# VHH binders against q8rxe9, part 43

Target 1, 356 residues: q8rxe9
Amino acid sequence: SVATDDTSPSVKKRVVSGVQPTGSVHLGNYLGAIKNWVALQDTYETLFIIVDHHAITLPYDTRQLGKATTDTAALYLACGIDVSKASVFVQSHVPAHVELMWLLCSSTPIGWLQKMIQFKEKSRKEGVENASVGLFTYPDLMTADILLYQSDFVPVGEDQKQHIELAREIAQRVNHLYGGKKWKKLGGRGGSLFKIPEPLIPQAGARVMSLTDGLSKMSKSAPSDQSRINLLDSKDLIVDKIKRCKTDSFAGLEFDNAERPECNNLLSIYQIVSGKKKEEVMEECKDMSWGTFKPLLADALIEHLSPIQARYQEIIAEPEYLDKILSEGADRAEELGAVTMRNMYQAMGYYQRRRY
Short names: E, the ipSAE of ESMFold2; O, the ipSAE of OpenDDE; V2, 0.75 times the mean of E and O plus 0.25 times the DockQ between their complexes.

## First folded at step 21 (VHH; framework vhh_7pa5_2)

Design l22 (at its last fold request DockQ between E and O 0.60; V2 from the best seeds 0.00; counts 0 for: pae E 2.1 > 2)
Fold by ESMFold2, look of step 21:
Structure l22 (fold): chain B 356 residues (1-356), chain A 124 residues (1-124)
Amino acid sequence: as target 1 above (356 residues)
Amino acid sequence: QVQLVESGGGMVQPGGSLRLSCAASGFTFDDYYMYWVRRAPGKGPEWVSTISDSGGSTYYADSVKGRFTISRDNAKNTLYLQMNSLKPEDTALYYCAKGSDNYASGWYREHDYWGQGTQVTVSS
């Protein structure tokens, strides 16, 4: 069963998404996932959380965390977050995340965390001080991010399903330990304290391939920046990267020839960013040389990305506007979280402070 | 649960060869770039080699280029490192690593998953 809060009976389903404060996004990220992720705001009540607390669990640059946080927020807004439909906020601006994390830690068997941190177990074997408590316990913080808002769905990639399954197990355990008749005897409504979140497996976005190898996906894991278009690359850099990208020596252009993976990739990117049907692209491009097609592709990329870049620059140039958006998102999140925290403290038997 | 299990390490004389293997499970192996990293005694990690998700692109640190060959078998969910002409400075704990490109969930700052490692010792 799904736990509910005490709001009205006809509430929209809620999606909660964590967003790393990376400061950069490439075209493969955007077309493959982020565009669809932002579009969830049209169907669901959506919260986009810039997870700055998670960033400190590994070595990081203290001079850059704040900038990466605001850059990431601005980029997601530029990608189309509509603040009338969705909230975007910084995790550390809502203290309840850490409050709930602490409470959840008391109910989380240490063995459950050990299975999630194979790398940390390796560091412990090499020396006791090689893994931080934060790195070890971050699954509880992620669980708090999710459960605080009584989330129905959490968008995750395939290799992140295990993290959501742990969050589900923790929620079930807390519901068992503290919910039901025990909670009712303490003055609560009874029933489950937390909804059991479900993973939302991404609808397949575009699979965008490397500019240097059409058989390999576009990825930050590739050592070369030439292999990818970043959303904020300048017009000149986009032109240069497309000019230098890998092609072939065949005549004409075509989709779906397994011996021409670069051709298929570049035509697919063109199709997507131009908004044209596959048949239209084929009719337009099939007799082109690479020398004709590359400028066409670069122009289409620039045209597609320019509105995003312009919006990003507007937001970054007005830091008070960005601060207002993030503050309003945090205020909305605090209101939602306050209900959850009150119920959790009551169910755990805490003496509750009177608020008025 | 993502799991990477390295094997194939051991002792070998200078000039010898070893082939490391990494069995992968708990994720869609052929969706990810994979790499090898090594840690010599008392030293920090050193990147060794990267291979793309398809296996079509390979990259090597200068210290191993021409001597090591990275490969993968996506049908068997296995990553390999063929190490030839081994030198004493190649002595290290070798880790198999999965790249991460967090599209829909960003709770982790781009964090790669590493195995427990397999020891390679090159000694006369």
Scores: ipSAE 0.486, ipTM 0.790, lowest interface PAE 2.1, mean pLDDT 86
Fold by OpenDDE, look of step 21:
Structure l22 (fold): chain B 356 residues (1-356), chain A 124 residues (1-124)
Amino acid sequence: as target 1 above (356 residues)
Amino acid sequence: QVQLVESGGGMVQPGGSLRLSCAASGFTFDDYYMYWVRRAPGKGPEWVSTISDSGGSTYYADSVKGRFTISRDNAKNTLYLQMNSLKPEDTALYYCAKGSDNYASGWYREHDYWGQGTQVTVSS
């Protein structure tokens, strides 16, 4: 009885994520989230989309959108997104996003979109009459972004849960309306047109605290830039920010003291960026003064961020390289999306174009 | 679903005081920075105050410094704004707002959620 080792290479599940073109990332985002993104590349087939169609649903600077898009792409690559493992592309470079959105819109009850919080809020603020249709329909666009690629998982923040739920509902509805035997009768394979995506809650990365308050998270919502290290901060700025960071008056340095949250934060940052074990950091730093430790921390941060910054600069300095990467990503996306679109058009009974 | 419900607004005389409250639900309240914004008639939204996730840090617009105090009770999922020495210029619709995650973890839109607002009128 020859045990046929059916080692069929387990097809990696697909993860899709999208980000608006902002071009700004701080140390908390990097250590807390981006590193996890990078890790996902080994476990999943990952698609990372710069969602510029979403960006235009809010007030934006037309002069900056392009740069923000490229900066965002460059930054993610610099942070470790590997184009050999992941597809990185711009939403607007793949027309299928909007095509699918249109199809999905036909199957989305208006009442579902009216319940979306963002629309309600904006409508209230600006008046319903002044709210853009884009603002109203962007959840369908997001749904298209997800479903186009038959995503298994979507990493999302808590504030996006409603949108994922909507996407799931729409997928289910479309599967019901057009899938199964109906689709088969039209010459299709039948079954589900869309996978039902599931939210992926990434493991909590390191919680980096504010440089000005060890009890508060590092955040872009903090008005002061001094409260955070940005990934693209200059060496001098990093040194200055660390020099000015809030510290206590206690002697020595220690972890896990509730009375010394800043100390804990700074040591934790040092631990992470130096790659040292907690015990090693304790032994090394326990007797240090702030005057000694802060420069050490700054140096370690600079050392850790330098490769990222260098890579970012390299990418930005070679626009053609980035364009190529984005183009290749878009090509892959188009290939994947083409299957979905073909199925959808077939299932929905469209007259198919014959290519001669 | 994220919900923010403001209360505590009203009409007061110049020099008077009000305390606004914002009841938050549908998200982990203590993970987010919160802030107040106001919109006066005929004007755009104006940032008023921000408080960090833990409440350890507070920030104020210059126009309200020394007069307004932002606070939060994470156990009650409630944001507050104590407004003292109110001026006619403080007349506005006041909104409670949720900050962004500020993490590049997955799909996110950098948008803030705002409540319905509570009207504050300072008039003699």
Scores: ipSAE 0.518, ipTM 0.819, lowest interface PAE 1.2, mean pLDDT 91
ESMFold2 (binder alone), look of step 21: mean pLDDT 82; pTM 0.845
ESMFold2, fold request of step 22: ipSAE 0.469, 0.407, 0.451; ipTM 0.797, 0.758, 0.785
ESMFold2 (binder alone), fold request of step 22: mean pLDDT 82, 82, 82; pTM 0.837, 0.839, 0.841
OpenDDE, fold request of step 22: ipSAE 0.504, 0.485, 0.480; ipTM 0.815, 0.807, 0.802

Design l23 (at its last look DockQ between E and O 0.83; V2 from the best seeds 0.00; counts 0 for: pae E 2.6 > 2)
Fold by ESMFold2, look of step 21:
Structure l23 (fold): chain B 356 residues (1-356), chain A 124 residues (1-124)
Amino acid sequence: as target 1 above (356 residues)
Amino acid sequence: QVQLVESGGGMVQPGGSLRLSCAASGFTFSDYYMHWVRRAPGKGPEWVSTISDSGGSTYYADSVKGRFTISRDNAKNTLYLQMNSLKPEDTALYYCAKGSDSYASGAYREHDYWGQGTQVTVSS
């Protein structure tokens, strides 16, 4: 055994999160979730993983994956990830993810994977023989992402409930099969081979509604781009979208009138992006027409988003800087994962390569 | 566990009408956009219609606009598709689908959840 792992008693609890290389984020995502998710770095040791291996489990454009990966990393850095507090890296840059995934697969009953929602949906629509092995086994890859770093917490949403519970079950099964006294007899420390991760529920963020319907959430599921402000929308596009957003014919502006959902939404956005107290917004805006308020809101949005957009542009304009951040993140992750991988190979009885 | 159960399909002559229903459970129905998607024999999925979480906004594919109406009843956790002036081209297996509207960070993959579908056949 060599150096002590990074889980010494004095360190913060560890959070591991995967980030899909999707390429776009709207204001509702940001204010409703991402801002608070990034803030976890202030409380926890945080790993943000751009999960490019997960992206290939469904059809994708090979010419775009690399750019989507770096754009996503740049966007999340621009949203406030502090490299002195957190590691950001690309999943494929740390081979241990797929090494561990393969080892975990050998302990994962086929029936556990057959029950997973994403496989059931794909096989129902296209038949089992048309679903890829990658789609079938990606729950083991997600489990590897989590267990490799002995993660304490994993942020969860509804869509990940089943996958987090599977990760816990696989960890428990592997600990039973290979850990404890069995591992100690092979020269290991004994005890659990893997920490059992817990779900983490981040603080709820702001609820931001559609620009075309104040009763509906802002959502990528809406077909029209007019319904949302994207984080990287240009100044002119923000002005145009706010100019054309749905409003009403009432005089003045007010919060919390159930007959005026658009008014409540747009004032709430203004309050948040301006940083003003609700009472200050009420006094400032109560006698305004929509024609007066819309330019004010657009200006506040532009001012709020400009630092994020500027940081994004700086990062993408300097690819060596982004490469350095991702490389350093991968190096840190590789160090953390190496301990886990050595222990896993030892516990499974592998002859390990000697290194001088 | 998310569950979506479609019903109301059947055989109908051209020009006829059908009303599809989708009973939803296992999630907070009123928090999500819902969709109808169809798959004709030998073809891939085709988006048909979308309705927002509140029901305040509706969207339609050009091929069905003016003939189909999507609606929802959040008190009954039920999604509907009223199909009028049906054509042979509308023959398909119709699925309801839950949108992936979570604001939650750290999602590895947003998944659309689909039911098993209900068959609509438009034939003379």
Scores: ipSAE 0.475, ipTM 0.783, lowest interface PAE 2.6, mean pLDDT 86
Fold by OpenDDE, look of step 21:
Structure l23 (fold): chain B 356 residues (1-356), chain A 124 residues (1-124)
Amino acid sequence: as target 1 above (356 residues)
Amino acid sequence: QVQLVESGGGMVQPGGSLRLSCAASGFTFSDYYMHWVRRAPGKGPEWVSTISDSGGSTYYADSVKGRFTISRDNAKNTLYLQMNSLKPEDTALYYCAKGSDSYASGAYREHDYWGQGTQVTVSS
């Protein structure tokens, strides 16, 4: 079967996203990004990949990679990724990623990869001679991750723009080298082998600020865990973190006061996790003391995160369930990728395997 | 493209002072935590200091606490490290690094970007 560019308005565009198996998410990540990803499932055909091949290009613990992979998967499911709407799978479970990478490598000028800032920087740090080939070529792997599924959009951060641009360039080059009439002469449908992916600029999610500094965003870069709520924090830890969070000495509570950034942050968090309107929160909390509000906030956070935590625990407690989900996701991915691979092998003039 | 360019390094006597600068481009500077990291000869990288996106919070390694001051000018896309009371053990290549934490992306890769570094040598 030849990949058809179905531009029919009735067909959802395809979004592919990859995440490394880290297994850690804080409230800022969740409210700022993950919830938006969940929302994408209704608008787009979404594929969420745990990209474990990327993880091995850096120092890692072999004993932890598997757990990190499953934890990451479980967490995303717990956060609302719906397997009825999205495909969730592990990169290494779909061999086509590496196969396509190899094909793309043949069409990628070395100079393009040498310009990648990550390689340059890491090479400087570790010495170019000691840098792994994987570190050098992982942008092609990323390109394969994207192009394998004929992705329309890739949600990326600003720091990944270079890689997306590279992917676009590679796609264009391959289309030029092997697509069109050349491909048709080899018995293919002709035309483009790859869609040119576009970055998806996510809608601005909620910006959650640090619990220790209302002027600074909540971040993993902050050395203190007290500065952030992690999604899997215990109830007691949430209570303690909120109890100890930085607050001011002003009476009452109010939004949008530049002199009270912590107050604004905490109220905003409360608003979001309670599902209340800003006006409702103001009316409810305007005369509260911190002693009254902090427990209220903690309770609201616990209530909001409890379903996520419960779902996570359920998933982790049933390894077979998660395995099934990941397997089904991989099957879907293989199916989608098979068309791309068939086209690529044909276009590139490979002797194709006949199955009997 | 993310670019970080360090400057301000040099040779100084023990007890002396230097001010390092890092010019950042290719990203929204004000949205990221920034770091200083150093690498001494024969040693691995050592974290020196971190500053939050707004500059409201600063963090220091114990080895430099009280002597070094990290700051930033978001309008100028510049990170600074004021180094006072320098010691021979502070001799290293100093790197500016961009934090990796962003809200916007299910990024394939979480990584910090580092500059080329600026050499600081403290010697009598």
Scores: ipSAE 0.448, ipTM 0.786, lowest interface PAE 1.3, mean pLDDT 90
ESMFold2 (binder alone), look of step 21: mean pLDDT 83; pTM 0.845

Design l24 (at its last look DockQ between E and O 0.01; V2 from the best seeds 0.00; counts 0 for: pae O 5.7 > 2, placed apart)
Fold by ESMFold2, look of step 21:
Structure l24 (fold): chain B 356 residues (1-356), chain A 124 residues (1-124)
Amino acid sequence: as target 1 above (356 residues)
Amino acid sequence: QVQLVESGGGMVQPGGSLRLSCAASGFTFSDYYMHWVRRAPGKGPEWVSTISDSGGSTYYADSVKGRFTISRDNAKNTLYLQMNSLKPEDTALYYCAKGSDSYASSWYREHDYWGQGTQVTVSS
């Protein structure tokens, strides 16, 4: 190949990521996934969307949606989103999302939505008579979130792959129906209206286990809060949870002993949050009792999480600053989306409004 | 495609026993917490029991503690619910549910995926 091509700067691809306004993150979420999701901003042009429209497709507390939205934004900013590299914004602040959703619905066969396993399962959970049109159509809204920005990649877990597959099918169908020669004859550039997005499974992070069962993943699915460290737990609560966590009666500490899953988990957490190499941790901790190690682990956790918590508190204490970040992110997104919407209306043959 | 197929329901006298099974496919079963949820006539869904991904931790609603036992066989991708000392109020459609344990940013909340359910009827 040619040396010039090998040294040329890469064109930065665009990643769009949706974030539910849930407001809660535990250490397993953070170390296992979120840290790596945020790090995508270092490689890609990244948009982080707080998807408040999606939150209303299931029962929710109207008194808390706004707060959950701003808390979630603040927490992800505190996790390291750099507004000079990425945009953070609220989905409902960019009307083009729902505008495009409507246009895409006109090209989406009803049977494609009926096949979505999440709709069938969610309608059973909520009761068939209470299933909303929003519950049925939100895959088109997710598709709009993705296609509006001509996204190259969409970071999703395995349980969301079906939605990306549907988004790809809708994009292909729209490109067929409205793109190519037909679009060119209407004044467009021709070719595809939408990039076909690809799912992105981010590099797996640490596998953090439950504080009450070293064989079980740390998870929101566990009923007990003692089983997890939440990102915003106070220093005292972190100390208490580590003091009370499950351990064993063996002497010394070691990695990779199948009979000591709690020991392996707690040492692994310590390694990660302290930033030390595995060998260094092994030498430091091999002769420790649990009584010596637990305070060491708690201190390392507190020190690791303290900058995140401090940044979160700064952001939430200054709502006008947070509002400005979200507003600027929405403005950037509106600029990008306006191009897409203009092309879509042109390709569909709409008469565009003009003002005199 | 995620698929959960419940079986083992039926009619039973008060005090009787049933064993429910849930065959799972379309996902890595051993990576997820699993749940049993039930829906009695005229009522909304009620959580019954949860088991961790490894099977090492189990949790029960107060109404079923001591009578129901959740278990799993990760080699067979199967979830179980042993139901003993059944009462008329246990009459419900029982669903197997997959926990959501995705760490990725998600347009959807972490939530359970349910099967179609198996009917349990406890009556004289």
Scores: ipSAE 0.457, ipTM 0.781, lowest interface PAE 2.6, mean pLDDT 86
Fold by OpenDDE, look of step 21:
Structure l24 (fold): chain B 356 residues (1-356), chain A 124 residues (1-124)
Amino acid sequence: as target 1 above (356 residues)
Amino acid sequence: QVQLVESGGGMVQPGGSLRLSCAASGFTFSDYYMHWVRRAPGKGPEWVSTISDSGGSTYYADSVKGRFTISRDNAKNTLYLQMNSLKPEDTALYYCAKGSDSYASSWYREHDYWGQGTQVTVSS
């Protein structure tokens, strides 16, 4: 009995993720997401998207969106995304994202979107009546981003868990409404239209908080740039931001103290960027003053970010190279998405265009 | 009007050194990232080095890393490039470039102005 070593190249599971090109990519985006993506490239088929359609759901500068998009792409590469292993592309370059969103919107009860925490929070700030339909429906867009490519896994932060659950529910609903025997009767293969995606939650240490508020996540939407380290910040700016960051008046430094959220945040950042173990950082820093620790942290940040910044400059210096990468990424995305869209249109009973 | 004037180029033997200068005028020099770019005969422009507005951050192409040093004197509105251990492959016309208003600007996409360039020739 010759054990046919069915070495069929085990089809890698697919991972999809993305970042909005709203402002500069900051340390939270990097440490919380992008840095982890690099490791996923060897294990998974990875698609990394610059999600520019999401960027327009809130007020933004039209003059900066293009640059922000290319910068984000460049920073993906600078951070270690390998185009030989991953596809990098811009959301708006693949029309199927919006097409699928529309189809999914038709199957999404409004009550599901009304329950989204992020919408509630954002709408409260602006007034519910003034909130855009885009802001209300962007979770469906996110769902489309994920389901279009039949994603197995989605790396997400804690703040996006609800949206992933929504995506799962929508996928299940659509499979139920249009999949199976119904789809087969329309000439399709039948079965599930979508894979149900699963979240990949990064290890707890990757949530970076604001430099001005240890209880708030580092965010591009924060009014003060002092609240965040951008990946492209100069050395002097990094030093200044760290120098001015909010700290407490307690003696020594410690992890995991709820009364010292800033301390925990800064130590966590130091741990990650220095590549040290938590125990090592504690031993090193436990007796330090803020005056001693802040410069140490700044230096560690500078050391960690400098290679990324240098690589960014190299990449952005070759715009044709970046354009090619994005184009190839988009082509791959279109190819993958085309199958999904074909199935969806068929399953939903659309009259299909015949090319003659 | 923005003006950039490069100087300091010349002919040197392999292993030699040159110091390039770029005199800037017509804009607030200290507010902008500055870049060195070179163009070798028959080749496209190649990024060489970038320095931040304050001079606190410097970046280098891999081909020149460890050999070239970019610096600036904001009081004199001057950009410098110290080139050591020069190689024949460093032969090119060297340009000074002004960055855009964005701190994230590149030498290529958003540079506003180029100088006329200064010729560097490395030959035995």
Scores: ipSAE 0.030, ipTM 0.344, lowest interface PAE 5.7, mean pLDDT 88
ESMFold2 (binder alone), look of step 21: mean pLDDT 82; pTM 0.840

